# VH-VL binders against p53630: the designs that were tried, part 14

Target 1, 237 residues: p53630
Amino acid sequence: MNSKSQQQEQQPIVFVTGTDTDVGKTFVSTLLVHKWKAAYWKPVQTGIESDQGDSETLKNFKIAASTWQPPIFTPTYALQKPLSPLQAMEYEPNVDIRLLDFVVPEEWSAENPLVVEGAGGVCVPITRKLEITTDLIKHLIETSGHPVYVVVVARSGLGTLNHTLLTWNHLCDNGLRSHLFGVILNGEPNEGNVQALKKFGVNIMAQVAQCTTAHDQDMELHELPSVESLMTQQDVE

## First folded at step 18 (VH-VL)

Design r1
Fold by OpenDDE, fold request of step 21:
Structure r1 (fold): chain C 237 residues (1-237), chain A 120 residues (1-120), chain B 111 residues (1-111)
Amino acid sequence: as target 1 above (237 residues)
Amino acid sequence: EVQLVQSGAEVKKPGESLKISCKGSGYSFTSYWIGWVRQMPGKGLEWMGIIYPGDDETRYSPSFQGQVTISADKSISTAYLQWSSLKASDTAMYYCARLGKWDDWLFDYWGQGTLVTVSS
Amino acid sequence: QSVLTQPPSVSGAPGQRVTISCTGSSSNIGAGWDVFWYQQLPGTAPKLLIYGNSNRPSGVPDRFSGSKSGTSASLAITGLQSEDEADYYCQSYDSYLSGSVFGGGTKLTVL
């Protein structure tokens, strides 16, 4: 056996969403993937005409303390324009994203958690039927056969309170309260916002930021909660 | 069974180049890091560097950066450690070791070692 | 000289308990990075003995145990046997060095 091997009844799928499109979901996903020795899957990738894609970004992000080589699975859809999936599809009339198309990659051995990165925020439309990221999360809950949890990535600074609370409440109102691991705040530390969010019942998992030194990055990774601890917390709530 | 088999002992002179090998078997060679560890005569273990044969990512110890080159040929499941110009101080036992998958920086399997002797 | 500090030697009689210490700092063991232990029998390559601070690989007797506290780790050997005579190395990760670090090694002599 391996000390970090996760021999749980069933490995979880952790969906990483955000309050916005540019809040650092990929960065946070990267940290979680390395912390949890997880696999990575971004079901919908947009902007491939101008961007290398989040999968490649994650792959290229090196953490000195980590020797983990993440299994990275191909997006189910890759769209050209750097827009929301719905808008991006306007430029690709032959593409019709359907929720049923999103099947957990067969290549996932289920020996480790699967981190799933969503596109944009929870209300981002991903189908022509105006189904949103929340619907994708629900779809995975219903079809994957695995425990599914959600991590919300938000900015740490000004304006994040409103966006975070709206996102959090949206997910709760959609029956996902018991699936919420918590919020990861990305940016300069902001204890005021942390305390404010906690008063509203939001679970703050961590505060993270891109570090300038390898040491700081290593320590940041180390301080993240384990997936096991998060799962245990959910069972109690 | 996981095995790492290293090339035979080397006797060299200062200034000569050298490339020693470590062949992995019994596992997916491209799915695990391979590291090199030096042990000078009567001394302890020193990490030199690691390589991931899957994409040839390489990491070096600061003490060995620029002093050696680590490479791999995945087609024959072999990792290499090479010197462009050997020094007498390079005399040591060199071990290759596989890094475990689930524990960061764990050397779970070791080769038998390659003795390198550099003398005038 | 080694980043992790071990006693150069320890000794014990058969059947006794011996302990090998491994002292680090705030950038390695003290930072919470896992400690590994290796056994190197005379004239052989190192072998993994303990991983994840206290876990034994298959084939390692339960006489061997590892622990970690603060900036230090410890390897304990109970019921010492003649075949335990070897060099023992602790290993961890150091965040300032961005790499693996070893102890200086401890020679265990069975009297």
Scores: ipSAE 0.917, ipTM 0.957, lowest interface PAE 0.5, mean pLDDT 95
Fold by ESMFold2, fold request of step 21:
Structure r1 (fold): chain C 237 residues (1-237), chain A 120 residues (1-120), chain B 111 residues (1-111)
Amino acid sequence: as target 1 above (237 residues)
Amino acid sequence: EVQLVQSGAEVKKPGESLKISCKGSGYSFTSYWIGWVRQMPGKGLEWMGIIYPGDDETRYSPSFQGQVTISADKSISTAYLQWSSLKASDTAMYYCARLGKWDDWLFDYWGQGTLVTVSS
Amino acid sequence: QSVLTQPPSVSGAPGQRVTISCTGSSSNIGAGWDVFWYQQLPGTAPKLLIYGNSNRPSGVPDRFSGSKSGTSASLAITGLQSEDEADYYCQSYDSYLSGSVFGGGTKLTVL
């Protein structure tokens, strides 16, 4: 850690969102947690009736080069149906999600970054007041007392130019450009899509894929940017 | 402050079983990996395997996979190294060591060693 | 045999500077993985000497220093003292072997 950075900033919260459900947010969150030696929090988990959840998936993913054991915090809400939080509450009417309930876990010692994984994409509805993931990000910015940044996970292949630009522009239009670390493309490398997105001013942090060999997975982890370098990049803006 | 205390020296015959221990103190035992390192007579250091006592996650060096069993009892802050059938080639000094929290694969504190002698 | 190569021995007189090399490959030190150093005094357990290529834990004198370049690392000892007579081991991670690797050790003799 840069001594000037340490004097000026607390440990960051990095919110991982996506262009869609199932684009690889949990896999990317796992890589970032091991690279940054970060803690992990999924604030709202759905689909518990059929799945142990993203926290368990992250806990069980092994990277041979890493011996980091992340602190993993309990979701504030865990809902049964594999739907958006808003829709899942229709099947659990005694649950009423409110944004103010999303308080950064007190167990987080703030000695390291906190990776927060969102549900679905930036417009996924969370509360009965129709507040969305973007509103949760803003809530954490306003209430956490820590610097908050955003990483967008997108598929590397079909349709990603459209979906990534929609998500990126939505976040920028909501005043979050200064919070955006960038986009991570997940899937088979696609240099054409990378260059196209860069021409539109999108910052591409990395291209990743779930690897079949331990060696390739180690090298992919090794190549990810440090959180310090990303924070320095934002300070220049 | 941080201490790893190993069980005493062992003299065994080929074919016998053995379980040696490593008791950790002065730190949260379940929050750090602990590993085993072999040093054969007149030779260097070789990692054998590591265990995370918090959830019993275990990793073995390929050279030792299936040759030994590593375990932990978190209720007494103790890690173990076990052989089901010793060979003369198992004659060595065996160290336990704790992994550092912030540096992958760093062995930051070491036990005093357990000499295992296997001979007819 | 050892994945990381160290000279079997080095010697120096009191007050002098000695270096101990640790040569790896593109799958360990050359890939950018950290190097750690351990001191093993005669008849004792190894002790951490250098971590993260160049950092000293508390209690290690600043006359011990570590560095890394390319596929190699180096431990330097200045102001050599008789109590420095020991075996020294380097360690890194190897992505081909998916595990930690040690050098063969270097015996330092103080003349």
Scores: ipSAE 0.854, ipTM 0.929, lowest interface PAE 0.5, mean pLDDT 92
Fold by OpenDDE, fold request of step 21:
Structure r1 (fold): chain C 237 residues (1-237), chain A 120 residues (1-120), chain B 111 residues (1-111)
Amino acid sequence: as target 1 above (237 residues)
Amino acid sequence: EVQLVQSGAEVKKPGESLKISCKGSGYSFTSYWIGWVRQMPGKGLEWMGIIYPGDDETRYSPSFQGQVTISADKSISTAYLQWSSLKASDTAMYYCARLGKWDDWLFDYWGQGTLVTVSS
Amino acid sequence: QSVLTQPPSVSGAPGQRVTISCTGSSSNIGAGWDVFWYQQLPGTAPKLLIYGNSNRPSGVPDRFSGSKSGTSASLAITGLQSEDEADYYCQSYDSYLSGSVFGGGTKLTVL
């Protein structure tokens, strides 16, 4: 018997979104996957003509303190151009992404959490009907049969206040407030921004950064909150 | 039932090469790490290294890095520990152990051990 | 020269309570990494005794208990029995060494 077996019977799906592209969603997802012993799924991958893909990046990312081998599920859609899914589809006329196509992978045993990484920010269009990432989150809430939560990844530095608040408020205004675990700030520590965001009612889960030493990376991983603690917090609020 | 069965005792001379084995059964061999632990006579346990047979990723203790080679043959669910040139100081009991799935660095099942004696 | 420090030996009479300490540092136990305990009976391979600081695998009696505080961990054995005579090892992860570390082991003698 392992400690992981003591988790809730119904494992959560945690959607990792961001304030923008290149804010560190893949990095944060990697940390969460290892911290929570979770599986990983990126439903839509773009830019495969020039990039190995985020799934491969996560797979190859090693954390010394972790012996977890993440189950990684194939993207439902993989598009060639490094553009938004909508724009990328312009170069692939036979591809028509629909929200109904996004079904939780059957390979997921539901013995552990599932981390789902979104493409870009919350307002990124992913279908020809101009449905956005937020709509994908709602779709998973409605169809997966699992508790679904959201983590927002944002930069830690200058400009993040506006982007984070816009993203946070957008999600709240779309009825997802009770699904929000919080924000993870990625970059150099910035306590000023942390305090400012908290004053606006934003839950800050953690501050992270890519570390140069294995020791620091291990410590950073260890300091992340457990998925159980986050779920408990949501039940109280 | 999870079992790790190790190869038999070895008696060698200094300078000789050696490869000992650990065969796993009762579980998915490619889904769990296998580690090696040394125990010198009358001494404690020392972690040497681990291998993930699923992709052959290996991690070594700094003390054993370059001193031994850990490998696996997933087709026969077997992990290996080998020396290119044995020393008298390599005389010890060597244990194979499986790492648990949900707890990092937990050795949940152990082999019976392989005694290696190196003497002139 | 083990990274984790254990007393070399402890003893107790049948029915008594004994405690084995395991002292680490800020890079292993003190950093919050889980502690594991193993029992090694004479002439046998180690066996998992405690995982996740205080959890017992199936088959391990409840008279064995583990705890952790600060930079140290402890294994307690209540109702000591003759069959408990063995070597006990604590184990954790060390972030500076990027790997598993063991205590030096404690020989438990049942008087």
Scores: ipSAE 0.914, ipTM 0.955, lowest interface PAE 0.5, mean pLDDT 95
Fold by OpenDDE, fold request of step 21:
Structure r1 (fold): chain C 237 residues (1-237), chain A 120 residues (1-120), chain B 111 residues (1-111)
Amino acid sequence: as target 1 above (237 residues)
Amino acid sequence: EVQLVQSGAEVKKPGESLKISCKGSGYSFTSYWIGWVRQMPGKGLEWMGIIYPGDDETRYSPSFQGQVTISADKSISTAYLQWSSLKASDTAMYYCARLGKWDDWLFDYWGQGTLVTVSS
Amino acid sequence: QSVLTQPPSVSGAPGQRVTISCTGSSSNIGAGWDVFWYQQLPGTAPKLLIYGNSNRPSGVPDRFSGSKSGTSASLAITGLQSEDEADYYCQSYDSYLSGSVFGGGTKLTVL
């Protein structure tokens, strides 16, 4: 009895990246996890000296319309300083992050999608070899054996056009065009920016914001596209 | 086989406390929500609340918030519904039901019900 | 009064088709939340009949079908049988109430 369960032979991995830090990646990941009945994994967590971590944030975020209890997998790396992974490692000389260390958690049964939250933006360095988030995405594409897609989280307000387009084009230029689900804009609704981005060929998946009422939050969740619809769109393009 | 077995019928007086139980078997008890549904005599179904035994998260219907307490003992795969002070109007059949994993708010399996009669 | 509205009773002869309506609003069925149906035989607990608007769990005959459109849902029973005599409840989620809501129930009588 699973009307909302994913019945695809291979469940997708959806990498959630952003145009910057603090653009709402964790929030958006939370919504997607609940919408898609997905599992959650943040491979690299920084700032554990002062923050509970994004996994805990996601776990504690309750949506009234959702009774989903997301499987949450432990970060492969957890670093003390609230910095980029590369910078954070400067304070932990015994930690050496390598792309090969990022293996999809074996606890993931693959009966549902896996939402993977990245650290910062696409050009954030995550290894001492100066490999960036984009390289991690490519690594997952090459090694996971699952379809891998990317969602870009961006602010909705002033300045987002430049950052979003730079991020989008960067991903496209790195051969990830066919893996891009789209952009989710986080913040106050901004139809002008939505239309502008669309003119540049950017797929806008949704506009979201943290809501003050449970009703609005429920409706926001409901309005998100299904993972099936997004995958279907990719197959047509 | 998924089963929910509820405690037996109760006959109580107004003002008395009561705690009825629902024992789950045939599935991972801590991985599914358990809900309580009231059915007054000759009336329809009313959702009361739900609990997730994995972390004891509870959600109540506004109509039942503060009127009852829902709890669970995961060590014995049992959920509870309790009253501190019963009223005659609490006379009803009470069902526990499991929520499905993939469908939000779906009650996929039901207990046999516990009849509670409150009369002076 | 129930948030979801059902006719209090419907009847049909054996072999006939009957339909039970479930009318909601923009905060539940109309908002796109899934509708579920339950069958309650006399003196028994409710049993899941339809999930996800139109899906039948194992053991439910194909005579039972569910549909949803707009702010309403419908349960159709074809080839009505005597054993179908029961109460039927629709259920959904309401975003204003932040919880599950049931219809008032429909008593189906097989003539």
Scores: ipSAE 0.910, ipTM 0.954, lowest interface PAE 0.5, mean pLDDT 95

